# Designs tried in a protein design chat: VHH binders against p49116. Part 12

Target 1, 238 residues: p49116
Amino acid sequence: EGPLLSDTHVTFKLTMPSPMPEYLNVHYICESASRLLFLSMHWARSIPAFQALGQDCNTSLVRACWNELFTLGLAQCAQVMSLSTILAAIVNHLQNSIQEDKLSGDRIKQVMEHIWKLQEFCNSMAKLDIDGYEYAYLKAIVLFSPDHPGLTSTSQIEKFQEKAQMELQDYVQKTYSEDTYRLARILVRLPALRLMSSNITEELFFTGLIGNVSIDSIIPYILKMETAEYNGQITGAS
Below, E stands for the ipSAE of ESMFold2; O stands for the ipSAE of OpenDDE; V2 stands for 0.75 times the mean of E and O plus 0.25 times the DockQ between their complexes.

## First folded at step 5 (VHH)

Design d3 (framework vhh_8cml_1)
Fold by ESMFold2-Fast, scan of step 5:
Structure d3 (fold): chain B 238 residues (1-238), chain A 122 residues (1-122)
Amino acid sequence: as target 1 above (238 residues)
Amino acid sequence: EVQLVESGGGLVQPGGSLRLSCAASGRTFSDYAMGWFRQAPGQEREFVALISWSGGTTDYSDSAKGRFTISRDNAKNTVYLQMNSLKPEDTGVYFCAADRFGLFYSTEYDYWGQGTQVTVSS
């Protein structure tokens, strides 16, 4: 049936809401993160193999892997987001919060460890100089993960994951022919995504969400959005 | 999904007492600062009291100082407001809130509770 991904799936362009404010606020970070989340889910929806699994399976897959997709998106869009600046501001705020007795030292430690894991991941991807084709296939590998608890159609999901792995291998071997170990270096980065807490990601980037909603609860609605409504969310049209 | 559920409101005469409670499901808010706010009909929500995550620091509005006491039980994920010497001016819907935003960038509180009505009338 042709390739799993087309050239259209390599294009992944995040549009930031406004110039970054001098003092970061929860609303700017949440708006930026929401745009990246919408972009990531729209990217997944555009894959014919994903569509073929059906709405219920699509929802279950994205609910299981949104944190991994989002983290890959953060790494891919780190420069356009000025992610290092955002994370440094969060770290500074957390250190100041200790002095105000607003949050326990243990909780701050958990959040700081998450931020350090995220920074290490993004730095490793930057050092490897991961290109747009590689990011697209890595996102496909994590999207088509058959091993999440509660999934149905696991055989078909596994076949799509294997197809993503094979196409990534072919791409890397042809494009980076002189770097025999590149694919291995890339793939060993993926397990780190599973070690990052989706709850802490949600607290860091989505604290400004209105309506007392979790990412898990809104995923079905985002996946069902019309193209015009989606474009309004990612471009900030008013 | 978690929510805050306020209880303990009612009708009391001036000089009376009430104890309000705010319970969180799933033990979600035990690590955050918690506050009480109130709103009279046609008025903006006003701050009443706050308590730090540990219970070691408390602050009160000028109208609440000496009359109200905020406390918490982190094992039960519950915050309390003991209200003594109640006045007609204390009438309103009382809301509890967690300072979720204080962790990151602001001191703004999110309201997850629906509130509990306190009426002080003779």
Scores: ipSAE 0.014, ipTM 0.367, lowest interface PAE 7.3, mean pLDDT 82

Design d30 (framework vhh_8cml_1)
Fold by ESMFold2-Fast, scan of step 5:
Structure d30 (fold): chain B 238 residues (1-238), chain A 122 residues (1-122)
Amino acid sequence: as target 1 above (238 residues)
Amino acid sequence: EVQLVESGGGLVQPGGSLRLSCAASGRTFSDYAMGWFRQAPGQEREFVAYISWSGGTTDYSDSAKGRFTISRDNAKNTVYLQMNSLKPEDTGVYFCAADRYGLFYSTEYDYWGQGTQVTVSS
């Protein structure tokens, strides 16, 4: 049958909030992160294979992998978001928290380690010069992970993951024919995504919104949205 | 604006238990990370426990780990501190605090309660 992803799935354009503030603030950062999360879920929803798994399976998959998808999105959109500037601002506030004894030393260490892992991941992707096709297939490999606890339809999910892997291999071998080991260098980056805490990501990037609910709670709502509603969310128009 | 009112303090024997409550005003409680702090006479205020706005993350001081549990009920706009295996060293005024941004943008907690006295003595 047809390919798992089409050219429309390669397009991944983050629309930043407007106007850009003179200095980055928590509200701008969290609004930008929310737009990226909505864009990532809209991207997943547009895949026919994903839709074919049904609503309950879709919800379970995204709940299991949203942090991995979000992190890939951060790496892909790092320049547009000025991610390095955002992370520097977070480090400054963590340093202030240390002085005021607002948190335990262990907690601050966990958050600093998370930021270092995120920086390392984004830097590795930038050094590899991962293109839009490669990001699309990496997101698909992450999305169609059959090994999360509690999943049903794991055989079908595994087939979609294998299809994503095969199409990525075909793309890389044809596009980067002189770099025999490129695919291996790319794929060994993926396990690091599972070492990053979704709870820490939630606190760092989603804490600044008024009336916010947990990402786990909002996922089913976002996945049910029509395309027009998704577009409204990523532009802040709804 | 958030108002915080602590309750549940009192006198208890060593090895005993107390459950502290902190009632918050308004519907915006779910937007705030919550902390518990304590201050003994002549000492600096000390961090005890933390819970994120979503409840997905909790954090404890070394002295509280394994003995104290922080929890929240957003439907009741309340945060709790369950204190077990209390020691004389746990004696102090316990304060509830609210932080809008948790780990990211806070140089200090935004709102503080008036405190509730905990005394552990035989």
Scores: ipSAE 0.411, ipTM 0.732, lowest interface PAE 2.9, mean pLDDT 86

Design d31 (framework vhh_7qbe_3)
Fold by ESMFold2-Fast, scan of step 5:
Structure d31 (fold): chain B 238 residues (1-238), chain A 119 residues (1-119)
Amino acid sequence: as target 1 above (238 residues)
Amino acid sequence: QLQLVESGGGLVQAGGSLRLSCTASGRTDYMGWFRQGPGKEREFVASISWSGGTTYYADSVKGRFTISRDNAKNTLYLQMNSLKSEDTAVYYCAADRYGLFYSTEYDYWGKGTRVTVSS
């Protein structure tokens, strides 16, 4: 019954804060990342299949997969974000921290490994030239994951994931008919997303958040926001 | 918003021992102990990484003092053995903010705990 995603769900446009700082600025990074997170959650909330699962299931799914959705968003928006510049500035800061012995070597190593994995993921997606339709369906596949602990309605979630996979297959077969193995190359990239630490993502991109806030704590609040509030967060309206 | 509170200071005889504690109101990264004796500048005593894998000691305290931490309790310790009259000072706890982005100096400081070593 109808496609899982409409043409409106393929459109994914991030509006960056302006101007971009010349030097490492944690508040700019946090604002940029927050806009991407809000855009990703608004995208998910707008899917009729997602709405049909109900509020409690929606919260549980997003809490389980926000890091995967965010990482896919980073890859998709890498150019508009100048992500390579942001990551290079962070790497420079970490290398200077080794000389100053200000941060623990164990933490620096974990963060450097995470940055390397993120760069490899974004580079692989860029080399595959993943288009907007493919990104939309990859996000749907990770969103409708039935295998997270504590989920209810797992049969319905699995059906939506299968529908996402079928619609992605149909698109790839029609659009990239000469590349028989393209779908396989795309899908084998997804398991790497689950190996990336959500705690390290939070440290890298959301360190400017204040109070006793964590991404898990704000997810229910974000999912309940009105469309106007989402638009304000995405565009930086104050 | 993060606060550091030191405890365990007091009067002790030369050759004695004391254990200082510093409790943080939240998560920290690098932590350290500094001291300031009467009429002297603040000096470094010891520091410890978040994991405890990296420690540094001032030459004057090497072999006598041991720095440790309990991250589950957000608490830093300084075990002081073989105390000398020269160790008499107010001892300050210092901490870096949790996370990757910090200032070049310690971000948080306690108000200090007094240690007096009688000879």
Scores: ipSAE 0.013, ipTM 0.247, lowest interface PAE 8.6, mean pLDDT 85

Design d32 (framework vhh_7n9e_1)
Fold by ESMFold2-Fast, scan of step 5:
Structure d32 (fold): chain B 238 residues (1-238), chain A 122 residues (1-122)
Amino acid sequence: as target 1 above (238 residues)
Amino acid sequence: DVQLVESGGGLVQAGGSLRLSCAASGRTFSDYAMYWGRQAPGKGREWVSGISWSGGTTAYASSVKGRFTISRDNAKNTLYLQMNNLKPEDTALYYCAADRYGLFYSTEYDYWGQGTQVTVSS
């Protein structure tokens, strides 16, 4: 039985739109987020265990976990994205929206709390100095979640999640042998991902999508893209 | 899925009145600014009116100011446009919109609904 993930699944390189505009705008943020989303979907689709579950199950899994997968990607790519700069620009705009009476105080509070949770998550991952192998396995653990309603093949999904957990444990114990509690510190970060609203993530990062299109509606199309189309989206070549 | 459904359009003679409604579902209506826009055949889209989340601030295009009144009922998730003293040049498909960018970058508003046709005969 081979490993769940190969070295090719550890490579996760985001290419940002270039050049960066003088002033951040919704279109640049949306393009950057879309590239990360496409990279995340391409990563998931490349896993043989994921492919083995079949198209319907794959679509259901990704629809259920895209926000967790995307948030892990934000943390992993925070430096490349200049995520702190993007979040600061959003906060500045929210403050202006209060002054113009455009948004309710309750809505602004919800969005600010989400931004705070996102910042705390990214800061905790940075403090732990999570490496590429650890990110790959954490993404696999959230991808192969058997507890989402409506799933078929839940026993197989659970086996893949357990395999991801075992391989992460083996990696951490071998690579960070002096740090007995590292795995526990890493795993205790995961429940926070489920407290973050997918609706708020969508509004923060995908508000520039053309038309009245939700992430749920585009997931099946993204998962069916040819490799060349994925490469075009994640590099801006098409 | 976010849905905005316009209603209340129809045929009316010049000088008449109509009240348009926009029913919102699938989003938190009371948290967002709302807008009415219109498009006449062969013309671009024109902003007509806007209202803040609370209803405390309203704005109107110069062509409709004094004749149209925008309002909202946050308890019913409904936006209204009361149109008085209608003119033939008010003939257009009327759309309601949430400011999709109003949460962050608020440079433009989007049209969400199918629209409701208003025809003013001379």
Scores: ipSAE 0.031, ipTM 0.508, lowest interface PAE 5.7, mean pLDDT 84

Design d33 (framework vhh_enristomig)
Fold by ESMFold2-Fast, scan of step 5:
Structure d33 (fold): chain B 238 residues (1-238), chain A 121 residues (1-121)
Amino acid sequence: as target 1 above (238 residues)
Amino acid sequence: EVQLLESGGGEVQPGGSLRLSCAASGRTFSDYAISWYRQAPGKQREWVSTISWGGTTNYAESVKGRFTISRDNAKNTLYLQMSSLRAEDTAVYYCAADRYGLFYSTEYDYWGQGTLVTVKP
C-alpha cells in the first residue's frame, strides 16, 4: 500500500506559551509540556495505519509509549522549548530541596538520574542533527511497538513498525548517501527511551496539568478530541 | 500522586495539649518530606515544622520546644504533638508533601483540607 507517513506527518510545530515568565514556574513548564503531549497525540491520530488498528488498540499503544513519544518530542523541540533552561530550573529546585532536607535522598537521586539520561539523549540527537523526516519515522517506530505487555493485534503492529523502519532506511540512504552508518547511529539511540520512567516524567512535566489524575487516565479523552480541541490545546487558545 | 487528610483538631485551653494526624494515600508517603503549615484568620499561611524521609526534623522558632513532629511510615501517617498551647496557635493546620516537580515555588502542591485548632481563653 502507500507510504506509512506523508509530508503532513513530518510537520511538527510546537507553539510555546507566551510570554515566557521572568522566573520559570510549574505552570509554564506544565503548559509547555501539555502542548507537546497534545501535539504528539494529534500527530499519532493523523496516521491512517494507527486509525486502522481501532480505538482499543490505539489507546493501549499510546498508554504504553507516551513517555517515549514525549521524550522524542522534547528532543525535537528542545530549541523551541529552551529545554536546557527548563531542566536547569528543575535541577536548581532539587539542589535547594537537598539543602533544606525536604525530599528523600532516594527520590532526589532517581529524579537527577532521569534528568541526566534525558539531557544525554537530547544531546546525542542534537549532535546527530536528526531531521524532521527522521524524527517522524523514529516516532512511528516507537508508536508501533509490538512488544509492550497486554497488547492485542501485535502481528499488525509489528508490520507497521517494519514499514516505518523500511521507509526510514530508504529516506536515510537517499538523503545521506555518503554516510553509510548514519541509520545505525540513529537506531541505537532508541533503547535509551525505555530506561526513562514515565512516573518521573509525569511528576516533572505534568504536575500542574494532572492534579489528581494520571496521564494514563486522560489518554483515552485526548485521543477522542475533535480537531478544534487539539488545535486549542497545542496553541493555548482559550 | 499523594492525597492527604488531616484530623485531631478541636478546642483546647491555654497550656493544653493536642495531637494532630495526617493520613496519606496514593504514592509512597515514605519517599517525601512532609510539613505542617498553619493559617490564622486574616493571616498568611506560615510554616510550622518539617520531617524528612530519614526522620530529620525542623521547627519554626515560634513552636520550637512546644511541638514535636513525627511520622509512622508503616501507617503512612504524620503526627504533630502540640503542648503548652497559646492563643496565638489558633489556626487551621494543614499537612503538605513536597513535590519534586515543583520549582521556583515555596509552596507545596499536595495539601490536605486542614483541621481547626482553637485555643480558648
Scores: ipSAE 0.014, ipTM 0.321, lowest interface PAE 7.6, mean pLDDT 82

Design d34 (framework vhh_brivekimig_d4)
Fold by ESMFold2-Fast, scan of step 5:
Structure d34 (fold): chain B 238 residues (1-238), chain A 122 residues (1-122)
Amino acid sequence: as target 1 above (238 residues)
Amino acid sequence: EVQLVESGGGVVQPGGSLRLSCAASGRTFSDYAMSWVRQAPGKGPEWVSSISWSGGTTLYADSVKGRFTISRDNSKNTLYLQMNSLRPEDTALYYCAADRYGLFYSTEYDYSSQGTLVTVSS
């Protein structure tokens, strides 16, 4: 059959809000993160194999893996987002929270540990110099994970994951033919994504969401949006 | 999300006392600082008092310092505001708020939708 991903699925271009504020604020960080999340969901929706699984399965898969997709997107777009600057600003505010006794020590520790895990992951990907094709296949491997609780069509999902793995292997072997262990070095990074709490990611990057909304609650709406409506979100214009 | 339900408001004479309660459910109450915010008729919201997650640190607006005492019982997921020496200018709708958004770089609060009305009149 044809390939799981085409060149159109490799293109992943984040458009940042403009202008960048002199001081980072919750609205700028939330808008930037929302654009990345919307870009990630639109990317998933564009995959024919993903569409073939049907709406209910699509929603279940994205609900299960949005944090993994988002984290891969953060690593891929770290330079465009100035992610290190965003994380430094968050750490500075967290230090102020410690001095003001605003949060429990356990909560502060959880959040700081999450930031360290995120920084370590992004640094590992940068050191490996992961390219756009490799990111696309890693996202596909994460998206087509058959082992999340409550999934139907798990045999079909597993076949798509195996196809993603095979196509990644073929790409790496052809493009980086002299680096025999590159694929192994890349794949051993993936388990770390499942150790990162989606709740903490939500608090760090989506604090500016209006009302008592969660990412889990908005996923079905984003996946149902018409292309024109989605394009309005990704560009930050209406 | 955290659901907050205020109670204890009423009508009192100047110099009187009231004790407000805020019952919390949902998110882990003991992990977050809690605040009392009031809104007088025709005015914007005014911060009144805050208490750290442990109860070890308390802060008060200058207008209520020495008269109001904030406290919490983490075992009961309940926040309290003891109001003494009440004045007509304390008349307002009182809200409790979880300061989880003030954690990083946000100034927003998880307000109760209802509040509890305190009227100080002679």
Scores: ipSAE 0.013, ipTM 0.382, lowest interface PAE 7.9, mean pLDDT 83

Design d35 (framework vhh_8cml_1; at its last look DockQ between E and O 0.02; V2 from the best seeds 0.00; counts 0 for: pae O 12.1 > 2, unsure alone 63.1 < 65, grease 24.4 > 24.2, placed apart)
Fold by ESMFold2, look of step 8:
Structure d35 (fold): chain B 238 residues (1-238), chain A 122 residues (1-122)
Amino acid sequence: as target 1 above (238 residues)
Amino acid sequence: EVQLVESGGGLVQPGGSLRLSCAASGRTFDDYAMGWFRQAPGQEREFVALISWSGGYTDYSDSAKGRFTISRDNAKNTVYLQMNSLKPEDTGVYFCAADLYGLFYSTRYDYWGQGTQVTVSS
């Protein structure tokens, strides 16, 4: 019985669509976000502990946490994605919606608060210089959350989460031995993920991609994809 | 559409504290993100702090973080800036600003107050 994650789960390389347009548009944003989503789902599926839970449990877990995984992916890849530029483009589109009276003031406030929380989360992770090992274990902690309703095998899910927490602790103590409080500072970032709305994430990043269906409704299809099909979706070659 | 009136500025010694207030008039105060900016003599206005319409999100400039606290009371249509551990570099005119739906974040705002002078000296 080996570690929960191997070195292959630490690498998380996002490739952006090319060429990058001079002015960002909805298509570029949706393609970039889709690549991150597929990379995140491929990452989750590749974990032996995840595979061991069975197909129905896997689908239920990912439906419950995909937005937290996606948000961690945004923070990890924020520089490669030029996330600040993407968010600025989204804000410009929202201003047009106000002037054209396409969106209610309450909805605009919800969306803007979400953008602000996302920016703060990503900035806090960057300030802590969260590394790839730490991101991988944080993703595992949110993936193996036993407190979602309707889950089976919650005892085993909890054991996997505890193993992810233990391995993160061991890594932080070994790698950052002079920083006594690093683990605590990292872990206090996680509650902010539960405040992120999946509905708003869909509007921000997946406008026009899915039509009237939600991402959680397509998750069973994404999890059943063959590896070659994943690689095509992640690189946009398909 | 909104009018903003700052108060609470003054002369203070280094290490001291001040609390700035900004009273807003208008029926849509809770649609606005509120910010504080400051302008030293001969400089451009610079961002200090912002707060969302509900107070659920705040952000600060690097120079303000850890020393200043922004808050709001929507029942009184008022936003506050508590400034602690003041330094001579904090001297300037402090402006309250309103940003409808927070569209501009820290870069610019739609409505501005007249400013209140803060002087940290000697």
Scores: ipSAE 0.068, ipTM 0.566, lowest interface PAE 6.3, mean pLDDT 85
Fold by OpenDDE, look of step 8:
Structure d35 (fold): chain B 238 residues (1-238), chain A 122 residues (1-122)
Amino acid sequence: as target 1 above (238 residues)
Amino acid sequence: EVQLVESGGGLVQPGGSLRLSCAASGRTFDDYAMGWFRQAPGQEREFVALISWSGGYTDYSDSAKGRFTISRDNAKNTVYLQMNSLKPEDTGVYFCAADLYGLFYSTRYDYWGQGTQVTVSS
């Protein structure tokens, strides 16, 4: 069997909406997030091993890990997205809408902590100086996680995850031979992704665009989206 | 593989303007986010500006904001840095960088130019 990932899977090109508004409104944030989400899911779709699992299984996988993939994408694209500015805008929007009679103190704390965790995670990844290959393998590792409830073909999923891990190890040994513990430092960041609430992420980034429709419910449609339609969406042409 | 070649540097007086260019080789220019960095004598290299793959988003260092403008022409495989209201503190070697993933916080970039000298002095 060939490698799990090829050089084509390392490419992760996010196109931001243009022009950027003077004020980062909810629409701009949601559109940016949507593009990242689509890019992440179509990245997964481009992996032969992912396709080999079948439509039902691969859809279930993406439903289970879309938040983690999205978060890794945020970290990877943090600079070109100006993520700190986006997050600041989100906080401002939240603050403007926060009324003591509408939101509990606990809920406010929960949302703010989630934003903090996102920032911290992205900052930590930047500090680790994660490269594109490492991001690709990390995405593969979280994608092919066998420990989600309701999955079929868990043995095969586990094999793909192991393959991703092995390829990452080989890459790190080859590229960063002087840093003996780099692999461990990278992998130890993955648990932080599991602490991220998909519901809060959806609320922060997608409320203005999706409304009452859940990311979970639209995942099958995104995965079935044609390449031309996807490209049109990225460029804003359609 | 992409090669980057900077041009447009030189000596200018305070308050003057320069336009830097960075020409990229190959056919995959639009696969890379582009950025400008600079390094003053005895100092570390610092971020100046970045532009996304399609040019739909730009960002600047605090020092560059309001004075510098980054742009790109993908048809010409070129990224530009328009520098206005130059100050002596802007003196340094300016480097063009290409990053496939937009990781401009990283110490590792996909490709670097050799740099072009900018000197702001009366």
Scores: ipSAE 0.005, ipTM 0.232, lowest interface PAE 12.1, mean pLDDT 87
Fold by ESMFold2-Fast, scan of step 5:
Structure d35 (fold): chain B 238 residues (1-238), chain A 122 residues (1-122)
Amino acid sequence: as target 1 above (238 residues)
Amino acid sequence: EVQLVESGGGLVQPGGSLRLSCAASGRTFDDYAMGWFRQAPGQEREFVALISWSGGYTDYSDSAKGRFTISRDNAKNTVYLQMNSLKPEDTGVYFCAADLYGLFYSTRYDYWGQGTQVTVSS
């Protein structure tokens, strides 16, 4: 029993590397994205319900939904990241690649469409002025998705997702009582997350830092990191 | 998503030739520009050659121009580096690379192979 999330799960503070480069720097982008990914995974690990599912199940859940969690994190942290500046630099580089015939037109179109979808998602969340409690519950709804192929504890996962939905509803109805349709406006944004390609997200934000190792391959190791090791990764402290 | 495996390296005498192959697995190979890099012992990784997604554009380092030819076969998901008139200074581990951003004069690429050893000596 008890609430799915506590006040500690609402706090989501990203510390950016500094200074920000003047030009496109893939190492800066990858370090920033890695800090966000580590923060997102540590957030998931801190949920008692997530821990209760057991190591095999919780690893499978994060492997299935990391891109959705990461994208929600990008939207939540868009201002501190200067995400619009990062995306503009990538777009400029892709446009130069067209002029130099380095990448296929189909590939550039595919990546540009992904960036456009990401910008639209972040803009919609900003327009709705999504607060920290709402982001925490949206991340929980995404995390406890029972409908991914290959999951084994689907009934338990579904119960946690329903609990997240109920607690979000209670929060929104009490906090934004004057806006009777706010919850519906928020929830209809979630399907867009599943239209985002995890492969393109990985190529845009994590290339050069991980090499040939996929995010799927490193997730089990990140989830097993000790708290001290995790804190070193997200803050740059030794 | 792309995995790269290099082959074709070996020991040759100065003036000899080698043909390196880079086999790619993944469904987006023909959307990437591809490059070859090399690293000699105690040295930084250096650019050797690149080929655009279509094969319509190629570029080479000054040391490779006129001696090396990069080509690709998109039907076979393979990139080749034909090396002629090899010199001892060409000795090193040769890597193939794929880059979404087209950053072919930098040390950052989307995917790298593990490399194949080329040794030019008597």
Scores: ipSAE 0.015, ipTM 0.453, lowest interface PAE 6.1, mean pLDDT 83
ESMFold2 (binder alone), look of step 8: mean pLDDT 78; pTM 0.790

Design d36 (framework vhh_8cml_1)
Fold by ESMFold2-Fast, scan of step 5:
Structure d36 (fold): chain B 238 residues (1-238), chain A 122 residues (1-122)
Amino acid sequence: as target 1 above (238 residues)
Amino acid sequence: EVQLVESGGGLVQPGGSLRLSCAASGFRFDDYAMGWFRQAPGQEREFVALISWSGGITDYSDSAKGRFTISRDNAKNTVYLQMNSLKPEDTGVYFCAADRWGLFYSTKYDYWGQGTQVTVSS
């Protein structure tokens, strides 16, 4: 009955570790990326429609789309993160290392291709000057993707995705009334998110995670804790 | 001063197993990715395996996949290479190395050990 997202869901503010170190290292990159990932997970959990799908469906959706959400977050927070500086440092280090024939050329190519795709995506979003409302709805569209294998409640997920698409359309048409093709230009950027490897994102940004854990393993843990808290609130146990 | 000291090498029969250890000192071990490389006589050093600073991510050369396992113990400042199903082609000096950036695609390691000899023969 109500809108899918409220004004609280549009607010997306990343706080960076301070100060930035003299030499970029895995700890600084990982801490920055972890803060963005936590912010993205917390954002998703705060959506009533997301909670309505239930714990198992919630976990499956986020495990399937965390890389898409994270990449949208990188684009949205690129300036505050100094993402261009981080990526330039990684590329420079990789280029210096490519003179050594000590690692598979296919591996190096795969990582370079990923970085170039990420840069291209972030640059395209920057050129389109995507605003906070547009980012919130794009994140909702990728979150409520009914087409991931093994999902339950696919009809309900599809309804929430369609609602996100309709609310985005309404927003863009009202706010950017003079630009008839803006929505189309925005939406054609989304398929690129699925061409990016979550494994390579994990290696570039999360190699500094504490303990022998993957993003895939920590997502269910975080979501289960927040779902339990939300259920307590609904029952009046707060 | 940074020191990397490899141990656990030796002579083993084909199909046998060895566990290599690399003890690190003089730097914050927990901040660095670690790798194993090897060099056979008359050949260049080749990549074998690497592990991120947290141990959460590992990567292996095609020849090592399924046979070797890299691990680390940050409390002991030690990285390990468990080698199973050893072949004569695995013969060489095995080197431990530390990567300042901790990134898997980096092949330009900042710190190197002196190496430990692994010989696979009858």
Scores: ipSAE 0.012, ipTM 0.205, lowest interface PAE 8.6, mean pLDDT 81

